# Designs tried in a protein design chat: VH-VL binders against o60147. Part 7

Target 1, 175 residues: o60147
Amino acid sequence: MLEKNKYLYIFRHIQTNQVLLSQGNVLKKTALFQLPYPLQKPVAPNGMRPAKLRKDHWVPLLKVEFPNESMFQSVFMQLLNYRKYRSVQPLTSDLLKLPIPVRRRKIMRQEVPNTIADLADILNKEKFPENSVRLQLSDKSDSEYADWPPSVQIDSEEIKLSRGFREKTTVDEAR

## First folded at step 13 (VH-VL; framework fv_dargistotug)

Design gb19
Fold by ESMFold2-Fast, scan of step 13:
Structure gb19 (fold): chain C 175 residues (1-175), chain A 120 residues (1-120), chain B 106 residues (1-106)
Amino acid sequence: as target 1 above (175 residues)
Amino acid sequence: QVQLVQSGSELKKPGASVKVSCKASGYTFTSYGMNWVRQAPGQGLEWMGWINTYTGEPTYAQGFTGRFVFSLDTSVSTAYLQISSLKAEDTAVYYCAREGYYILTGFDYWGQGTLVTVSS
Amino acid sequence: DIQLTQSPSFLSASVGDRVTITCRASQGISSYLAWYQQKPGKAPKLLIYAASTLQSGVPSRFSGSGSGTEFTLTISSLQPEDFATYYCQQDYEYPTFGGGTKVEIK
């Protein structure tokens, strides 16, 4: 049997800065269920389909390599739970005074620093071996959003996507 | 097709008022906010503010409070910019530009512009 | 307000030249930057949004790069129709525009 998945890819939306978690280097249409519905009107204006996955709208933010599938599963599930927790918190008074598009941009902008901080918090709480987790960032300065534990080795190497990335995301859009 | 069509040029005397219209077509008017941008002769682009087309609530940039009023007529998919007590320094091309509820970066469609000239 | 500083203000170039325009923000704006082309007497046209994404219908010779505070618009091989004024714009906060870069024939 082939080795089980031990890689977490996190993608960033180029327009909204929203974040999607993926269990591989290809985004599946089902990843869109991570996005909050309340950010979109029910009416589909001008042919726009917020639920459609478009490969040209998502770029790699970071890639995490875990020593095994068990650690990957634990961290992945905890990140999803942190995201759910954040989605039910009340908006601050500073955000409520802003026009709706500006407010949404500020909320969505925070998904990158929030996701990075959440990842670091989870890794700090887990007792993983020293240098056992490899973190690759598209922009190394994003590592400054958190304090990292000794288990994490930070690498600024470019995140490579497979040559089939475009074809797979096109098929995923059809589902 | 998305289109924003603005009213024609205006020549006004100081102290007069002007109302510029921006008629939208090709999309659901209330799903996208409308921005107003000014460009004085030979100068760059200056953001004046935004109106929420769903609620009708305007937001003005600093420097455009008081004499400037954004309004809507949703029954005809039209946004309006009214300038009261016109001054010579109000001479500019005024643009409306769409900022989407779903498109959060940049203004994707622009009106052709309305030249307002204030002279005695 | 977030201030955007464009350089250069004026640029003289020949057809076929590689043209680079820079936009610097007074604070971090992530990738919430757009680039526009404006020809004399016309409304601005959106070229690039989200710092690096080419708008539909815009020729591939245009490209954008950068994030945070430093952004670049590049025209790889200048064409006659590209002589225009270019503006950067952020909407991370309330929208603001750069001062513009006029690309003139040499």
Scores: ipSAE 0.007, ipTM 0.489, lowest interface PAE 12.1, mean pLDDT 80

Design gb2
Fold by ESMFold2-Fast, scan of step 13:
Structure gb2 (fold): chain C 175 residues (1-175), chain A 120 residues (1-120), chain B 106 residues (1-106)
Amino acid sequence: as target 1 above (175 residues)
Amino acid sequence: QVQLVQSGSELKKPGASVKVSCKASGYTFTSYGMNWVRQAPGQGLEWMGWIDTYTGEPTYAQGFTGRFVFSLDTSVSTAYLQISSLKAEDTAVYYCARETYYILTGFDYWGQGTLVTVSS
Amino acid sequence: DIQLTQSPSFLSASVGDRVTITCRASQGISSYLAWYQQKPGKAPKLLIYAASTLQSGVPSRFSGSGSGTEFTLTISSLQPEDFATYYCQQDYEYPTFGGGTKVEIK
């Protein structure tokens, strides 16, 4: 069996703070279709949607280990649904007052807190066994964007980013 | 178990249209993208494009935009390829192939192929 | 688009031989390369994904290696059922396939 089916990695863009989901530790080009405006053509990286996937511009935000593939699939699909739902909601009055480029940057910066909150909400609804889901973050303080259920164990060890981190297959997931 | 079953072979005249179906079973249809791949007689594999089964949004490779249309019927877990204004050069076996949204490279399950022959 | 060049286009080998097929990408694709086997009249079958990971159910005589721009598929001891055309495929960008390598058994 593919052990990767038990892991969810969440990546953030180093400049825009946009978020992409992946079942493994390196992103695929098809991950771009997870971005909020799937009916729009890709735009430059500083726009709402990247023109192409620059894999070296994305860093791990967190990883989640699920006890089995079924739980992973359920949570992953629900996260995609939450992201799609958010993309079509009316903008808040605060955002509507901003010029379009500033508005887009502010919306993109909120993807990290929103994704973490959505993940926690899904895990609270699923009623998984106590301590069955393992969460590891690049910055442990990001766990404070949400209240976590008893099913979640937050790893005390943060994901380590090496200087000059680039797109490479790591062996951490295979061990 | 996972299966992709395509519609049967078609013999068409130039100028006609054809609609090939690819019915998926054994997995959650919207969790995997669907690719279309063409193979002309005696030739290699050619990627035509992909459809996001979650959003319904198609992406076409260069040369497959005008006459080629990818679509879905999620209620029956089926993807479709429609080719209009058929030309002799469209004669090929057309495959649907499953792609994950995840890191896994390549297409893990393929339909059996649909031969489309365009001949006067 | 990213071009994949396979060599050789054709080879003839005996049962028990070690066979090596090379795939070269026009730009760096990390490990986003898969290998397929296609037998006459059949759909392609995934052999290797992520450049070096063997797909479930594929015999251990098949192996993949490489990263970046140069990749290799190896069959350590060719069997009669390995007569087929082999394709590499990348999905670092939009998917493209190599031109194929036809393996004929002597």
Scores: ipSAE 0.005, ipTM 0.489, lowest interface PAE 14.8, mean pLDDT 80
Fold by OpenDDE, second read of step 14:
Structure gb2 (fold): chain C 175 residues (1-175), chain A 120 residues (1-120), chain B 106 residues (1-106)
Amino acid sequence: as target 1 above (175 residues)
Amino acid sequence: QVQLVQSGSELKKPGASVKVSCKASGYTFTSYGMNWVRQAPGQGLEWMGWIDTYTGEPTYAQGFTGRFVFSLDTSVSTAYLQISSLKAEDTAVYYCARETYYILTGFDYWGQGTLVTVSS
Amino acid sequence: DIQLTQSPSFLSASVGDRVTITCRASQGISSYLAWYQQKPGKAPKLLIYAASTLQSGVPSRFSGSGSGTEFTLTISSLQPEDFATYYCQQDYEYPTFGGGTKVEIK
């Protein structure tokens, strides 16, 4: 799967809007380690890591094609670091006023715009060649969460979503 | 107490349609996914798909696309399975089954099942 | 799709016997495996989830073990009410069921 090694997929949970990063269009169970460890047994809407990966609860949010795997790896690792950094930031006073479950849900809902913004920021700093990075979104409006550098070419077509594991393909359409 | 109560047995001719209901009670309907499982006479269990009760979005298993439609009426905590263009091979007991969204595996509560018989 | 193979398909046993049913997955599913009991004319009943966690209200004579691709359901001492068909089910991906194991009285 050498051709897929340069593809970043970001998946969104259909209810909680939690975000998982993936190399390639198939979400792996190890991606769950990207989510906060639960202190108890809450459901995901409370902002915790699920006990299991139900792939059918995740849909592609965006797809990024990089010129090569090295560039992918660099951006991927930086995205993870940005997420970790946010996880240790103090909660705002407004969030502290909310019950814990509500607070956690609100935080999770922010993962989508935050992750998109992070991606843009990272790409701005990397200064890749012009139009060398191809970005495709499931919702074009999500591109508005950030300013994109000249290295990024945003596709006019949106990702065809397939509930479960991956971007909808021709094979999926034939089903 | 949690209960899933399904509609009664159906006898249909080939080409007809049937709509099975599954009424939930004793819990928050939109907090649990609803699965549909088919069991032909003397055969095993077959997962047909599920519907997200929170979003209303259905997902169908391979082989259950086209003629099978999952739907909801959240105002009465009811899930529906509609089968169109019925065939003899659709003769089976159909179950609705509740499932937690995240932390638990398995379908913890089931409807009593609805027998659909398709015969000319 | 992930296929689950149960063995044996049929099992004859007596009251008091130790019964073991095996479920094999076509690929690794970690511990995302459940066991159900079904009696004639009745809906399946959840016995075990997460491979080894006993569902509330289920007798302690039932136990589950295994991970990855090999799983087992054990009834330590078979009771008269335990004669039924048992199914394994995975939900690591889209749910699939095993073919079932019918436990009959010898």
Scores: ipSAE 0.005, ipTM 0.606, lowest interface PAE 10.0, mean pLDDT 86

Design gb20
Fold by OpenDDE, second read of step 14:
Order: structure tokens, then C-alpha cells, then sequence
Structure gb20 (fold): chain C 175 residues (1-175), chain A 120 residues (1-120), chain B 106 residues (1-106)
């Protein structure tokens, strides 16, 4: 089994704050299928899929290392289900009262924190061994969006961006 | 000192193939994405797609799939555009243009352009 | 795809004139817009990116403004070397260019 099979990377869109999940540190075009394709062209709506993947528009949000691929796959699928569920839920009465532009902006701004919260919720339910899951964030303050279980060890070092739209490594630094 | 130098003009017959080169210098080649832009005679600019110079992965715009291929030779800091099964409609000036990966800085440097003329 | 509409397509002006070119997007693109200048037989030259940031080496008489769906390029005092075609370009999603505005001598 390949080492990369136990790594979850989450990317965020630099403009819309949309979120994509990835197995591995390089975002693939197929990741766009995580987002629904609208019948009508809206103004970069939350959760809608662009026609093309502009990798330079996506940056790493966080990295999670699991003990094995099975745990990774479980969490990965649950995250997708959480997103799908959220996307089909009706808007709250409070959101419906807001002007359309304000509503859209508010919804879009919530995708990143919601995804982080989803991850924490899933991990809390999974009850993995203590310190068996390693979490690294591009911005450590993002960890404050949720309470993490004892199974999660948060890395003190933040993810660094590198060429090729992946986590920066020593090899990247040498280039 | 940053330069993108493209290969010379090409005259081809319909059905033929052409390969345009774009040699970069004055900067780290793999630190910038490379875009391809087409401009038909007397017309505007049209984005064709781009290639990740670090990973080698190309992305093609709608209408530029199939006959168009982006490739790299990183050893000589060169990007290539190959067009197969050429048509008269492919007659245009083709530009390469670099773009920074993470920060939106526009297409800040361009090649001088390569005229490809397709005529029977 | 996001469509960009430039206006006017043609503009006649004199040296010293204040020139304004408009670029309208079919949908909101925040500030992800660039402006290019192209002279006959030459490659486009980047003037402004991120809607209002002046590219290094570009004269200060060039300025960009706008956000969302409407953007403007302004030349405060047109110089002889400024007669050219200008293009707006968005990179909010798939890069697309406006149709261009040709600035000619009156």
C-alpha cells in the first residue's frame, strides 16, 4: 500500500472559498465532480462546479494523516456525504430574509469553517486511537472552528505552499 | 531580463501538423504556469489553455481539445504547442504567456508570437 | 464561460485627452480583471492586474477601477505611444478576454 493513500488534503478556492477533497497533495481534475453542476450559470455560487479546474485558484487548507487507508477512506466518504447533505438542505428562514447578494456571500464564507467542523465531527464519532491522526493546517487559526478529539494531534507547523499547487517540501525548496 | 522566445512563422497545408516552441529565460521556468493564447488575423485574443510547468499537466479550453497538445521540455525551459490536422481556421498568431501560480498578477510576460498560416 | 464586453469598440482621441474604456462581465468576478495593451504586430503588454494594480514599468497615467461586473481603464492624458488596442481579461474562472477597444488618432 502506497504511503499517499493515508493522506487527506483539503483545498480551498482562493476566490469563492469552495472546498475540494484530495487523496494526495496534488489536486486532480476529477475532484471537481465533488461539486454539483448547475443547470443555469450563476455567479460563482456556493458548491457549484466550474467547467475547468484552474489549479492555481486552489490552495491547501489542511492536511490529515491517518494511520491507514481504510480510516482515510471512511473519513473521506463521510466528508462527501456531509457536504452533499448540506447542499440539499433548504435555506433557513433567517437566510431567506437577506438580500440575495448578502445571502450568497454569507453562504460562501461558511464553506471552509463548515468543512473543518464536519471533519472534527466525523473524527469525534470515529473514536480513533489517541494521537493517531495528524492534522496540519495552512492557517492554525482555522483549527478554532471546531473542537478536536484526543485522536487528533495538531501540528504546530503550518502547511507551506509550493510550486505545483501542493504542500511545500524540501524538494520544492531545492528547486 | 525575463524573456519568452517563440519559434518562427509556419506555413502549412490543411491536414498537416505544426509544433510551436516557447523558450523561457531569465526566471525559474517551473515557478510559473504557461498559457497559450490565439489571435486570428484582425481578431481579438482567445485563451486556449495552460500547462503546469511543474507537474506537466495541461488544461485545454473549450474548443481546443483533441487537435491541440501542450507539452514541456523542462531541461531547456521550453513549452510546446502542437496542432494536428490543421485547418484554414487555425490561421492565427499563437502566443505563450506566463502566469504566477498562487497570486493573480495577470499574464505578465508574453512571447513575441508565432504566425501559423494554413493554406492549400 | 464568463463573457466580457468592452465599450466602445473604437475610440478616437487626441493627445492630452482623458480616455476611459469600460469592461463589463456577464457575472461577478470580484477584482480578478487585468488590462492589456497591444500594438500592431506586437504581443499584448500587461498594464493592470487585480482590477487596479499597476504593473511595474507602466506609466502612472494608466489606472484601473471597478469591481464585480463593471470595470474601467483610464488614461488620464493620452500620449502618442498610447494609440493601440486595449483588452480586458478576467481570471475569476476560465480566462476570457474582452473584444478589445482600439484607440485611434482623431
Amino acid sequence: as target 1 above (175 residues)
Amino acid sequence: QVQLVQSGSELKKPGASVKVSCKASGYTFTSYGMNWVRQAPGQGLEWMGWINTYTGEPTYAQGFTGRFVFSLDTSVSTAYLQISSLKAEDTAVYYCAREWYYILTGFDYWGQGTLVTVSS
Amino acid sequence: DIQLTQSPSFLSASVGDRVTITCRASQGISSYLAWYQQKPGKAPKLLIYAASTLQSGVPSRFSGSGSGTEFTLTISSLQPEDFATYYCQQDYEYPTFGGGTKVEIK
Scores: ipSAE 0.059, ipTM 0.596, lowest interface PAE 2.3, mean pLDDT 87
Fold by ESMFold2-Fast, scan of step 13:
Structure gb20 (fold): chain C 175 residues (1-175), chain A 120 residues (1-120), chain B 106 residues (1-106)
Amino acid sequence: as target 1 above (175 residues)
Amino acid sequence: QVQLVQSGSELKKPGASVKVSCKASGYTFTSYGMNWVRQAPGQGLEWMGWINTYTGEPTYAQGFTGRFVFSLDTSVSTAYLQISSLKAEDTAVYYCAREWYYILTGFDYWGQGTLVTVSS
Amino acid sequence: DIQLTQSPSFLSASVGDRVTITCRASQGISSYLAWYQQKPGKAPKLLIYAASTLQSGVPSRFSGSGSGTEFTLTISSLQPEDFATYYCQQDYEYPTFGGGTKVEIK
């Protein structure tokens, strides 16, 4: 029996630090509909058109292994709800002081710490068994964006990246 | 193909005004911000500010408020820099340069520059 | 305002040399750094963005590295057309440029 859908993969854009969630190690172009801001120039002012997905623009941020598919599904859906909730919140006064391009860049950059904090918050609310959730990061310092519950075991090995190649995760360049 | 074409050199007396143009072609004008960068003779590059081509909202770096005005004419895909009450210290090459709103790519295309000389 | 300090301000090199230019930021700017090449009387040309990503059409002998506060531009085998002034630029906050590094023929 093959275990399916018990891994959550999170990818980040190398320039904007925008975050995409994936239910598997293949990042599909439809994941771009998760983005509040387009990566390429928008066709429409509202930015509803999905941006182009490029293998050289997206890298793994982290991978989470859950004990089973049910726990994965619960956390994944909650994380999507947190992202939607954040997208409709009013901007803070500190952000409103900034010029539009600086403001957008700071908002985009916050997606990495915000996603990590949201993941930890969800896991803290769930009462998973001790050391049952395995977290592997591309940069272990990113784990410092949150306090993790006893259920989370942070892997000492970081996700390896090579120039132009990935060993365990892949990006689907619209194929 | 993307081009930013600027107006020709200007020779002005102190107290005069100058208006530099930057005409864009080869892309959708309102999808990219327009930056203004100055370079005094023999000196480095200095960012003056930018204008949101979609909204028309300018943002000025400290030191470039009051006498400097960024504006647009979207019907002809042109950005403008106006400098009033010119001083000798304003002598410089002025560049326009575009920036992607959603990608931190630096300024990928530049105008050829406009030399503004202020002398009595 | 974020200050960028380039070193050296000037260097002499020969065709075929490996050239290294550094840029130091007064505070952490992640990878939000670009490199430009400027030839006399011409506008700057974007070489590298996001600290290490080569702009389309730029020769592969150019490379960038670094993150946080220390960044490097490397030209692996200097060509005649590479003699120019190079600038780093951050866009983590309001954009600022380094003072420039002039690369001249030895």
Scores: ipSAE 0.007, ipTM 0.489, lowest interface PAE 11.8, mean pLDDT 80

Design gb21
Fold by ESMFold2-Fast, scan of step 13:
Structure gb21 (fold): chain C 175 residues (1-175), chain A 120 residues (1-120), chain B 106 residues (1-106)
Amino acid sequence: as target 1 above (175 residues)
Amino acid sequence: QVQLVQSGSELKKPGASVKVSCKASGYTFTSYGMNWVRQAPGQGLEWMGWINTYTGEPTYAQGFTGRFVFSLDTSVSTAYLQISSLKAEDTAVYYCAREYSYILTGFDYWGQGTLVTVSS
Amino acid sequence: DIQLTQSPSFLSASVGDRVTITCRASQGISSYLAWYQQKPGKAPKLLIYAASTLQSGVPSRFSGSGSGTEFTLTISSLQPEDFATYYCQQDYEYPTFGGGTKVEIK
């Protein structure tokens, strides 16, 4: 739909703070492939098999409205690249001292601040027109994870999703 | 079913030592961390620290280093809290509590508590 | 350490009342907040985790809301068995508890 061409939705897991990016207001099961650590097996070696999408565990973190599709695509792809880059970095000595479950928990809890910082970094590097990008946050305090450019207008308000988003049989595309 | 069963109440004199046990059942002991929480009479809950049940490595909150020792015996699925050189201010109910998971918030199962009274 | 401030510390209420308890964090903790109920002489019982998710077996009259620094526990229609002390707890960093809110019969 036309809305998909201009809107980026970012969701967070209520328990782990892991983040999922979506090109629309419906969170699809395939988005789980973005996660480096599976929800059901954090204590064991990371599996590539995605967890079951339980949509009552995912809430909107933020919504970004772009002036056009080109700007949306550029920012969306750059965010995916930043996430991939972070996932392959060597662990610091401090993290290596921690047991594996504790390390994963600390890494996962940083996904929200990291994603917000990455989004702001991308928007600061792109020279978009003043007040051309609308950022809606579910929690206004999350804006404090970064410094925002003049192109960004920040609002904190309830992010409204499509009627089918929380309906398990409609939105959970495949088991 | 998950259960955490603690040892019985203790009455000790200042300077003595006490060892409280917390026996787990109904789940894989080494898959969940074990927390210790203290509650002095008429006071609120205070987190003392945590022990990694897989590695045996303890982590203590500030104020609970030195006289307090967390340990475990994985062969019997039991965690221990030892307090040495007991002082009157150690009088409290001591709880063990299972971390919901290494990624979930909160403590989902608690022991019934062990009252440790330190008086002369 | 992250400090949690609960208000009120004491509350008198009647059966059927709507009760709200607030927990404020000294810094952002996202949704990493849990609520507990403790009855006299008993261990605490987990009511809500992840700020708003009801633990299995907990009555639907209990609900949690909030994120970041301000959180609320609500009991929509207080029952006799709900007279207890309620605690919030964060584990975004090392765990800390709020000071507690004692809900007593009026």
Scores: ipSAE 0.008, ipTM 0.525, lowest interface PAE 8.5, mean pLDDT 81

Design gb22
Fold by ESMFold2-Fast, scan of step 13:
Structure gb22 (fold): chain C 175 residues (1-175), chain A 120 residues (1-120), chain B 106 residues (1-106)
Amino acid sequence: as target 1 above (175 residues)
Amino acid sequence: QVQLVQSGSELKKPGASVKVSCKASGYTFTSYGMNWVRQAPGQGLEWMGWINTYTGEPTYAQGFTGRFVFSLDTSVSTAYLQISSLKAEDTAVYYCARETSWILTGFDYWGQGTLVTVSS
Amino acid sequence: DIQLTQSPSFLSASVGDRVTITCRASQGISSYLAWYQQKPGKAPKLLIYAASTLQSGVPSRFSGSGSGTEFTLTISSLQPEDFATYYCQQDYEYPTFGGGTKVEIK
């Protein structure tokens, strides 16, 4: 990286709707450690390791541009903490009575709405300046999962990424 | 050490009933569901259903309703499979098997199997 | 029910051979597929879960790949102890097993 990052990218899996956070337009294998689900990690004698990341299976859900790196870091870390909190909560009795396949699908379907709601909650708690945060959604209707603060400007522009995610486009991402 | 230990083999006549036990040890019994799998002589594996060890609620695969009953005794960490009105076609090895977790695929620990032979 | 078709149903191979077994699902099951080894007279043993994740204690010569409808189990260098029947199993819906592949070592 040449420049301090002020962009957050959130990706979703095309089949499972599982969500990954990235500090740029390139998904790294280590992002799989964000998933609370062991399915994404191979078990090795020396411990858990991330499974090979198939970048073509992940599509952009949203992109957030922050005015500076400090705001980005604060929001990014808080999102990771929200996800950790969710992963250690006991399963509800309603989920426990469902067969594993049904339970699994129900939990995974909620990752997109939950992540969007968590992002909005964090941004509502942080009193950033009006229109200082730019949010781009691949599907604008996903903005309806939450109420957004005045600090957020929502754009419907398509998120443009290399399909191979091979090269960073830091200059092209900066405003 | 996680173990599933099943009851011994049974030889029954048609029309009889049998109850197979599967005693779990080495983990919290109510944290993992229990599956039942059948294997007729020379044939493949066939999933019969599972029981939610937390709620006690059974779910049966198509073809295993009516004569087959899954139950639990959580005080002794044991799951049971009862087959009533036994038929010759019920002759098989019956396995209990633990689900790997609420997210992981497959069954990670298996009982040694109980052979039920139905003949007259 | 989701049907799993294994091929071949039977194979004979020599020690040191690379063995490949295929499992095809009648509909997309993502990566919710496991592979088992069953030796004569014994319970099945979980080898691979989540299509490609090796179970703890399983030799590294075993590997799994695939997603969706096409899955493969590979044994990179067959050993005498690998004489067994191998089964794939999905739990994307109600669990079902493939018909099995019997591997005989010459």
Scores: ipSAE 0.018, ipTM 0.549, lowest interface PAE 6.7, mean pLDDT 81

